# Ledger of designs, part 8: miniprotein binders against 8-oxo-dGDP phosphatase NUDT18 (nudt18)

Target 1, 325 residues: 8-oxo-dGDP phosphatase NUDT18 (nudt18), of Danio rerio (Zebrafish) (Brachydanio rerio) (q568q0)
Amino acid sequence: MDSQSSILEENLEKILRGEGLEFDSVAEQVDPVTLRKNVCYIVGAVIFNSKEEVLMVQEAKRECYGRWYLPAGRMEECESILEALQREVREEAGIDCQPITLLLVQEQGPRWVRFIFLAEETGGSLKTTAEADDESLQAHWWDRKSPLPLRAHDILSLIDAGLKYRRNPWFPVTQPVDFPCHVVCQRLFLTFISSRADADDRLWLLMSNNNTSHHPRLPIVVSFRTYISKAVSKLIEDCMPSSYISVHIRGILGVQHNGRIPGKTDGICFNTLVLLENTEEGAEIGSPPSLETDCYRWQEVTNQGLKAKIIERIKDGSVLPFQSL

## First folded at step 22 (miniprotein; from k5 with W45Y)

Design l3
Fold by ESMFold2, last read:
Structure l3 (fold): chain B 325 residues (1-325), chain A 109 residues (1-109)
Amino acid sequence: as target 1 above (325 residues)
Amino acid sequence: SEKVRITIIVEGSPEEIREFLKRVEEIARGLPLWVVVIREGNRVYIEIRGDPEEVLKLAKEILRIAAELGLKVEVEIEGDPEEVRRALEEILRIAEELGLPVTIEVEVK
């Protein structure tokens, strides 16, 4: 009992720190995803110089020829997310970089996931027009004020987010971690907070019961073809199938990916923070909704330090944004 | 008979989404239906499952609220062929009555 509590707390701390957990397996049998067959991952970079000018690339693609955008491109086989980022920035802009943090993850289901990084220059030199090729025509530092024909204006909010983070980070540095995963899935930190007027908050987590595991585990939901965020409803259906339930996805605590073995480790696990909205029935007693199965249970987080960390992330929104498009 | 599942997906400004969520809870809470509301920033997914007639009644009211608030709307319909066909026809009729542009995706199980 004390050993299970200690293991659970250790695992929760690892996820909160963005370290992830080794990915075991999902309860249902599903085929592994394969890069460029049924998943497509894109990396993009927000990089500033000392004058707060942003790195921009002039597109060579026929569809947007001569227009400007952030360095961005598709992940290739056998690459980590970081390797893809560094390769794309080198190919398109001529500079080397290292990530500072993930800034945003965007998605239109597993077939389109974009990882936006705040990163910093570590070497190289800007690509000139003399070096133009099919990757890009050139790269420049843009002062964000001068007229520049953009490929799309979606990058303006990304650039602003990067500036905001540099000046006042609002979530802990979050980097992809090197753990293999065969599906696109979410490990769900599904939380319920019971609050009273006396400021005595209680925190509950939905845990999965696994007969093959010595300790309770956070539930995992797999995504196949629709929005990844929508898959939270599968967990709700499994344990609360006759209820009205409202949840709020706060964001991501971490991203796990490996890419080492094509067709076997091309998946991604998102560690997603989700708040179950308080219900009228639970408010009087301050308890979470009843579960219709014994495959799951509500676990109160009684460690005060751990509880405070999780509640802070929820209430302040101190998490990596996760955005469906 | 096979059931149908409808997911209504909306986007709007923060204030529009807050009003939408309030109105949806008022009409959906306590119904003999399974309803899951998922908020992600300014995007909301409302997944409804149950008796096909009751699912479509609720979907109509949700689409009406979305139209009144000027929200961007997508709809996903999933189920067996007979129920999906009926639901698709009804959703198209509702969208036409409301003058509501909608993107519809269908998955037959």
Scores: ipSAE 0.841, ipTM 0.924, lowest interface PAE 0.4, mean pLDDT 88
Fold by ESMFold2, look of step 23:
Structure l3 (fold): chain B 325 residues (1-325), chain A 109 residues (1-109)
Amino acid sequence: as target 1 above (325 residues)
Amino acid sequence: SEKVRITIIVEGSPEEIREFLKRVEEIARGLPLWVVVIREGNRVYIEIRGDPEEVLKLAKEILRIAAELGLKVEVEIEGDPEEVRRALEEILRIAEELGLPVTIEVEVK
């Protein structure tokens, strides 16, 4: 194994652990995104007390006045995602918190992205009606049984996911990591699993052949005025323009964001696990589909430990869910 | 010559999506078209590109399957102005024939 292969394997391990990789360029010439101009990020918190009651906030806004919801709000300039979470929970509920893990990332096309966290109380005290303001009227621990007029019922599945994760986590702790990014994009772990009778599966990973780099790199796809999930098709079009291709987005291995320089670092990089579906039939499934360009290549993952980890994540779906609405 | 791209977006229950994907593969595999199927949980994007008549023929069959399964459907149409207009008219006709509510977005190049 040479030094280039060892660097790739180290980088793959970092991504699998949710640590991310430094982001410095994309193939396309695109302007940076700008918070509140052409991107909107929302944070929301699922927080339980020792009785498994969930933290709820009574809305002050005219359109949902007096209704209850999870603590949630828009990210502001110069904040990390975690800082936004902690600020929103403090402002709306009076509670200090520490994030435990992301539970779900959601998108509504180009309109917004929402980060739902499981978090724990670390201080503060519930906001009372005496402290009501335009952010919220009060906060309350909800037993999840008593009638409570909810702003919307979408949060019920989020609360359930938080409860299930606390009892039996089904993916590794995943938190945003501090790497700047100027666009909304995905770094794609685009995988193909080939099988042969009486042998272990082989794992292939699509890599960029950019000759200006000294190391093989995972492809990056930028989202332009469309669903983030759909943007995978741009890479497939570049590589396989005359093929029938089916892919399954398994979820997110990590989230990279910094936010420190408005208009320059307001983007997000998702490290996304994608399985190229095996639609061939025959005695053996030997190789990934052929590529119609020299810009990309299939790289076999030959390190047995690394291969096993990746295949397990794919087959179990043991990744942070990503949901388009 | 390729002049239009159609993306069909469906959402349904896990069981409905599983059946949908099976039937779409059966009709789309092997056609002289570029077809990308992207699954994300219970949401599926099917992007097709190629000869406009063949693209619309496949789109009609996919929409028929979606209607039979009672899926939620969105359609995106992208291309040259005249081809987008013709595709939009045909998609609207198909949706009416099927009794299928469809949200349609168009992007003119």
Scores: ipSAE 0.832, ipTM 0.921, lowest interface PAE 0.4, mean pLDDT 87
Fold by OpenDDE base, last read:
Structure l3 (fold): chain B 325 residues (1-325), chain A 109 residues (1-109)
Amino acid sequence: as target 1 above (325 residues)
Amino acid sequence: SEKVRITIIVEGSPEEIREFLKRVEEIARGLPLWVVVIREGNRVYIEIRGDPEEVLKLAKEILRIAAELGLKVEVEIEGDPEEVRRALEEILRIAEELGLPVTIEVEVK
């Protein structure tokens, strides 16, 4: 095996495990994002007790005063996503927690990204009205059956996702990993699958031909003001400008974030699994679409174990859900 | 010089989206336009670029499909001031004709 192929396979395996890779210099010409200036990140927790009651907090804000929501708040400077989660749950609910997994990432471009976790209680004491502040009035373990005036009904789907995951984890445990990024971007795990009736499925990955790196790398697309999910269109424009192209964003394989240096490492890299749909009618169903640039190439995955694993993740949808709002 | 880009964003059930995408493929495939369909969960982005008249024609047809299926629709229009204005007027007109509630965002280059 060429040393380059082995390194690529190892890197793909890391990404599939929710691990990180170093962010490449491709975005060095892009201005960094700054938390609370041009990007906003929110964390939220779905926490169950032994009775499958969910941890809820009562809002102190005037606009939703006395209504109930999940423990959730904005990230602050110089903290990781996990530190922010643990801080907000402690401040709003008085509860110490540990994350089990990311459940959902929601976005409205880089300006608003929300990370929802399934977490478990490790200690603390429920915040009471005697401890009420400007963030929350009190916390409560909600049985999900008794009437509770909710701030928003979107939490019900999040709670259901948490319950579903606890019963049957449908994707691998995914937690943010400590890798610095200066922009909000996606590392695209962009796949094409050719299925033939009489042959094994063939799998290709779109790779960046970086003239400076001896090793093929996954493409990176930067998001500015538009939905993060839409950013893949720029890559398609650059590679396939004359084609009708259909892609399916399957979800997130991993989240890379550091957050330690304001205005320098406030970015996020999403390792995103994407399937390019085979839209060609005809006999040549067997190869990925031709590229109109040398900046990218299709790389066939010949390792049968790795190929099978990637195809399974695509077919099963066993990835962290990503939702544009 | 891309004079106009139109993005149509639709939301619906998995079944509605599947039908929507099928019908969009039938009309958009083989046109002399750049068309990218991005599916994410229950949301679909359709980005259209090319000749302003042809872009607008396809956009109107997609909006018709969305209306027939009862989908939530957002439209983004980007491009030259004149083409953006024209596209906006035509999209508003067709949306009114269809009784389709649309949110439109405009970016002038």
Scores: ipSAE 0.767, ipTM 0.909, lowest interface PAE 0.5, mean pLDDT 90
Fold by OpenDDE base, fold request of step 24:
Structure l3 (fold): chain B 325 residues (1-325), chain A 109 residues (1-109)
Amino acid sequence: as target 1 above (325 residues)
Amino acid sequence: SEKVRITIIVEGSPEEIREFLKRVEEIARGLPLWVVVIREGNRVYIEIRGDPEEVLKLAKEILRIAAELGLKVEVEIEGDPEEVRRALEEILRIAEELGLPVTIEVEVK
């Protein structure tokens, strides 16, 4: 194998495992994001006890006073996503926890990104009303059957996702990995699959031809103001400006975040699995759409094991869910 | 310069989204427009650019489909002030005609 192909395959395998890659320089000078200034990240925990009761916290905030929610809060400066999760669960519930996996990422652009975890209790004691503060009044293990005045009903789907995952993990354990990023962006694992009746499926990946790297790299799209999911349109615009294109964001393969240096490493890189759908009913369904730029190219994945693994992840949807709200 | 870009964002059940996408493909395919469809779970982004009249025509037709299927709709309009104004007026008109609640965001270049 050409040394370049081997490095690419290794990098693809890392991404598929939820590992990180170093963030490549974005061609456009994009200003770094700053936590709590122009980006806001929220963490939330779905934690079950041995009785399948869910950890709930009672809100101390005036606008939702006495309502119940999952342990959740805003990330602070100089902390990782996991540190934030553990801090918020401790502060709001008095519980020490260990994250099992990300369950869901929700977003309204870079200004609001929520990371929901499945986690487990490792210690602590439920916060009581005697320990009430501005963050929470108390914590409770909720049986999910007794009446509880919820702050919002969106937690029910999150709890259900947690239960579902515990019973049957439908994607690999996915944890944020410590890689610095200065912007909110997606590294696009953008795939095209050609299925022929009498032949093995062929798989292509869209690669960046950035002259600065001797090796093909996955495209990176930065999110500025709009939904993070919409950012893929910019890549499509640059590559296929004259085409009707349909893409399906399958989900997240990995999350890269450092958070140690305010205003420098507050960014997030989502490694996002995307399928470009074949919409052409009549043309030779055998090749990916032609590109109108030399900045990108289709790379066929010829490694049968890697190809099969990628196709399986696409077909099964065995990726971390990503949801724009 | 791109005179106008319209993004239609719809949310619905998997079945509704499938039907929506099918119908959108039927009307959008072969038009002299740039159309990108981004599916994310139960949400779909349809971004349309090109000739303002053709963009608006397609956008209205997509909104009709969304209304027929009972989908939640958001619309983003970006472009030149005059074209944005025109598009906004026409989108509001069709939304009213359809009885379709829409949230519209406007960005003027």
Scores: ipSAE 0.763, ipTM 0.906, lowest interface PAE 0.5, mean pLDDT 91

Design l3
Fold by ESMFold2, last read:
Structure l3 (fold): chain B 325 residues (1-325), chain A 109 residues (1-109)
Amino acid sequence: as target 1 above (325 residues)
Amino acid sequence: SEKVRITIIVEGSPEEIREFLKRVEEIARGLPLWVVVIREGNRVYIEIRGDPEEVLKLAKEILRIAAELGLKVEVEIEGDPEEVRRALEEILRIAEELGLPVTIEVEVK
């Protein structure tokens, strides 16, 4: 009992530190996803030089020939996310790089997921027009002011995010970790905070029950033909089907992927921080909503250090942003 | 029965989204409907399920709020063929009445 509680607390701490947690099963039987068949992952890099100029590549593709964009491309088979990043920057710009942090994870419904990194140059040399190929025509440092024909303007906000992070980081360094996953899913830190003027805040965390497992685990929600963000509602429907429920996705605590076995480890697990903002409809103030199933339970987080860390991430929003487009 | 699900997706400025969420809560809380509000930055998903007539009534009110605030709107409709067709007709009608540009996606079960 007490040993299982300390194991849970240690696992929560690992996820908060960005170390991840092994992923071995889901509650529902679903087929593994397959890269470029039913999932598409894109990596992109924001890299600045000492003058705060940003690395740009000139597109070789027919429809955007000669237009400029960030180094970016699709993840290939048998790659980690970081390997894909480093390969794309090298192929398109001639530059070796080291990731500093994920800046943003984006989704376009079920079509693709994009990982935007802040990274730094560690070697190589800018690709020149003499080295033009199907990957790119050349690479250049852009002062962000001079006229440059852009492939698309969406990169302007990405560049701005990189500048903001360099100047004033607002969340801990977050990088993908090497754990296999066969589906696109979220491990949910679904939280409820109860506050009273005469007492410390209390923190509740939704846990899944499994009669086969003797220690509860965090709920996992698999994304299927829908926005990853929207998939949170499936958990809410399972455990609170008769209520008005409002939740705020704060961001992600970590990204888990490995890609080593095509068609078997092409999935991604996001560790997602979610705040339940349930307001009064007739229930007792300061208690989480009643659950209408025995498949889940509310677990109070009584370890003061752990509670403080989770509440801080929630209230400050100091988590890697997740953006639906 | 609960034979239709409508998801209203809105985007706007932080200030517009705060006002939108406040007004949606005021009209949706306490209704005999399942309503889930998911906020992600300046994007909000409102999922509504329940009696088809009540679902449509709430959806129309939410669309009116979104139009008043000038929000970008998408709608997803999912359910039985008859209920989806009826909901689609009503959503198109209210969007036209409001002059509200809306992208609609439909999935029939």
Scores: ipSAE 0.798, ipTM 0.911, lowest interface PAE 0.5, mean pLDDT 87
Fold by OpenDDE base, fold request of step 24:
Structure l3 (fold): chain B 325 residues (1-325), chain A 109 residues (1-109)
Amino acid sequence: as target 1 above (325 residues)
Amino acid sequence: SEKVRITIIVEGSPEEIREFLKRVEEIARGLPLWVVVIREGNRVYIEIRGDPEEVLKLAKEILRIAAELGLKVEVEIEGDPEEVRRALEEILRIAEELGLPVTIEVEVK
């Protein structure tokens, strides 16, 4: 195997495991995002006790005063996503926690990204009304059956997702990894599968031909104002400007963020699994769509083990859910 | 410079989305337009670029399909001020004709 192919395969395996890769300076010409100015990140926790009761907090905010929600809040400067989660759960509920996994990422573009975790209690004590402050009035372990005035009903689906995952994890444990990013972007794991009668599926990945690196890289698309999910269209525009193209965003393989330097490393890189769908009726398309640029190429994945892992993740949907709202 | 780009965003059940995508493919495939369909769960983005008149024609047809299927619709319009204005007026007109609730976002370049 050429040394380049081996490095690529290793990098693809890292991404599939939810690990990070260094963010290549391809976006050096894009201004960095700044937390609470042009991006906002929210963390939320689904935490169960031994009785499968869910940790709820009572809102102190005037607009939703006395209503109940999950422990959730906005990230602050110089925090990791995990540090923010632990802080918010402590401030609102008095509980110390550790994340089990990301359950869901929700977005309305870079200005509103919410990370929902399944987490577990590690210590602390439930906040009481005697400890009421501007963060919360109190915390409670909710049996999910008794009447509780909810702030919003969207938490019910999150709680159900947490219960479902706890019973039967349907994707690998995924946690944010410590890699700096200055923009909100996606590293696209864009795949094409050719299924043939009586033959093994062939798999291609779209790769960037960066002249600056001897190694093929996964394409990166930056989001500024629009839905993050829409950003894949930019790559399709660059590669296939004359074609009717259908893609399916399967989900997230990993999340890269550190947050250490305000206004420099406040970005997030999502490693996103995407399937380019074959929409041609009746033709066994033996190859991916032709590209109209030399800036990108299709790379066939010939490693059977790696190919099988990627195809499995696509078919099973065993990826972190990503939802545009 | 692209004079206008229209993105139609729809949400629905898996069955509704499947039917929607099928119908969109039937009308959009083979047109002299750039069309990208992005599926995310029960949400679909359709981005259209090209000749402003043809873009608008296809956008209207897609909105008709969405209305027939009872889908939630959002429209984004991007481009030159004159073309954006024209597109906005026509999208509002067709939405009213169809009785289709739409949210429209406009970005003028």
Scores: ipSAE 0.768, ipTM 0.908, lowest interface PAE 0.4, mean pLDDT 91
Fold by OpenDDE base, look of step 22:
Structure l3 (fold): chain B 325 residues (1-325), chain A 109 residues (1-109)
Amino acid sequence: as target 1 above (325 residues)
Amino acid sequence: SEKVRITIIVEGSPEEIREFLKRVEEIARGLPLWVVVIREGNRVYIEIRGDPEEVLKLAKEILRIAAELGLKVEVEIEGDPEEVRRALEEILRIAEELGLPVTIEVEVK
């Protein structure tokens, strides 16, 4: 095997395990994002006790005073996503927790990204009304059946996702990994599958031919003002002339974030699994779409084990859910 | 320089989205337009580029399909000031005609 192919396969396996890769300089001089200036990240926790009661906090904010929500808040400067989660749960609920997995990532462009975790209690004590402050009034273990005035009903789907995951984990444990990124971007694990009657499926990955690296790299798309999910359209525009292209974002394989240096490492890299479908009439059903630029190329995955693993992840949808709101 | 770009964003059930995408594909195939469909869970982005009149025609037909299926719709319009204005007026008109609630975002270049 050529040394380059081996390195690529290893990197693909790391990404598939939810591990990170070093963020290489984006070809475009993009200004770094800055937390609480041009990007805002929110963390939220779904925590169950032994009775399958969910940890709820009562809002102290005037706009939703006395209503109940999940422990959730904005990330602060110089903290990781996990540190933010643990801080917010402690401040709002008085509970110490450990993350089990990311459950869901929600976004409205880089200006608003929310990370929802399934977590477990490790200690602390429920915040009481005697401890009420500007963060929360109190915390409560909710049986999910008794009447509770909710701040918003979106938490019900999050709670249900947490319960479902606990019963039957449908994707691998996914936690943010400590890798610095200066922008909000996606590393695209962009796949094309050719299914032939009476033959094994062929799998291609779109690769960047960036002259700066001796190693094949996955494409990186930076998100500016639009939904993060929409950012893939720029890559399609740049490399594919096709009149009609269908792209299916399957979900996230991993999240990379450092957050240690304000205004330098406040970015996030999402390793995103994408399936491209070519609908061109007369295109050979067996080949990926033609590219108009040498900046990208299709790389066939010939390693049968790796190919099977990727196809399985695509078919099963065993990836972290990603939602644009 | 493309004078106008329209993105239609729809949300619905998996079944509704499947039917929506099928109908969009039927009308969008073979048109001299650049069309990219991005599916994310229960959300679909349809980005359309090309001749402003043809772009707007396709956008209106997609909105009709969305209305018939009872889908939630958002529209983004980007481009030259005059084309954006024209597109905005036409999208608002068709949305009113269809009784379709639409949120519209505009970016003028």
Scores: ipSAE 0.780, ipTM 0.910, lowest interface PAE 0.4, mean pLDDT 91
Fold by ESMFold2, last read:
Structure l3 (fold): chain B 325 residues (1-325), chain A 109 residues (1-109)
Amino acid sequence: as target 1 above (325 residues)
Amino acid sequence: SEKVRITIIVEGSPEEIREFLKRVEEIARGLPLWVVVIREGNRVYIEIRGDPEEVLKLAKEILRIAAELGLKVEVEIEGDPEEVRRALEEILRIAEELGLPVTIEVEVK
């Protein structure tokens, strides 16, 4: 309706701008997640000096003693994601930093989620061997060419992503936003684009008719002991349980987390951009699939400015990458 | 009742994934099964639910395509204890027949 449509459009604009949206509850009967019990979040930093050398830390842990890695570590209780980043870089490398942007969010099934930041040095001094402790042995700037025994080679692509972003950013600066969440979940921009040769594209969004809100809202899917990316199928099962459906996760528009109350706000909400793939079969090629429930509806985005923004993000892939490992 | 769920997870090069997705659509579209294909870059999740016999038939065809393309494969099996046992036995037999190394996760509900 008229006032509900303007609220929806404002909320969509906030999410597209990276401002996030306050988290609502979910219908599923799932206990809040708890840091260190059933979720583990890792932060990592890509930091360059003026010579484009990358900050590296020599590991003190027994399993990888003396090998090198990016500054990285587990998020602790009562921390925001950014606080964890700054604490880990200071503890392991002696360096103060400020984030520039998230570069990548990764998941390793239900075991952990890792937040990789591009950041810049703002103070402190490189940790020396005289300052070695349980956190690390020392820190150095690495020219990315000299031989260096790495803990793992996964960081090479992360470093390259940081260089690429510094030179030519391909998505808007994206920082975690301070909104509490009790579960690991995704707020889904599930989109369908109908195209024809002689007409403008039409854009549809899947919207929830959930009784937990008087206004239209984007669907939320909770991850429970599964890959976060896989959890998109739960929404599809709810609204299209008899269909063949193919979707393409484009990436995320933002990350929402608070962390202030252990066992209550340890969750994370990802704002995820998803494209429903088209099919060429049938009489209604230019329309989204039929829904088998009244709990959801397809909402056409008729505001031309908003439609253009969303389609641009989809077609350009101008989103923070999300990667399952 | 739909008592078993199989998720096939594949990873490969961009070209291999494009071909995989095309072939999966050709064999899965129109079947009396619930099939969800989720693409994330070069990683694809294919979730299948329905009659256990039909689910396993489709899973075999998908695994054959993955083997032909040389994709990295994981399989998740979820459901009632007896249906999970049956599905696990069949998936292992299929993987051996194809010479396909597969990591399998099982969750009994």
Scores: ipSAE 0.798, ipTM 0.909, lowest interface PAE 0.5, mean pLDDT 87

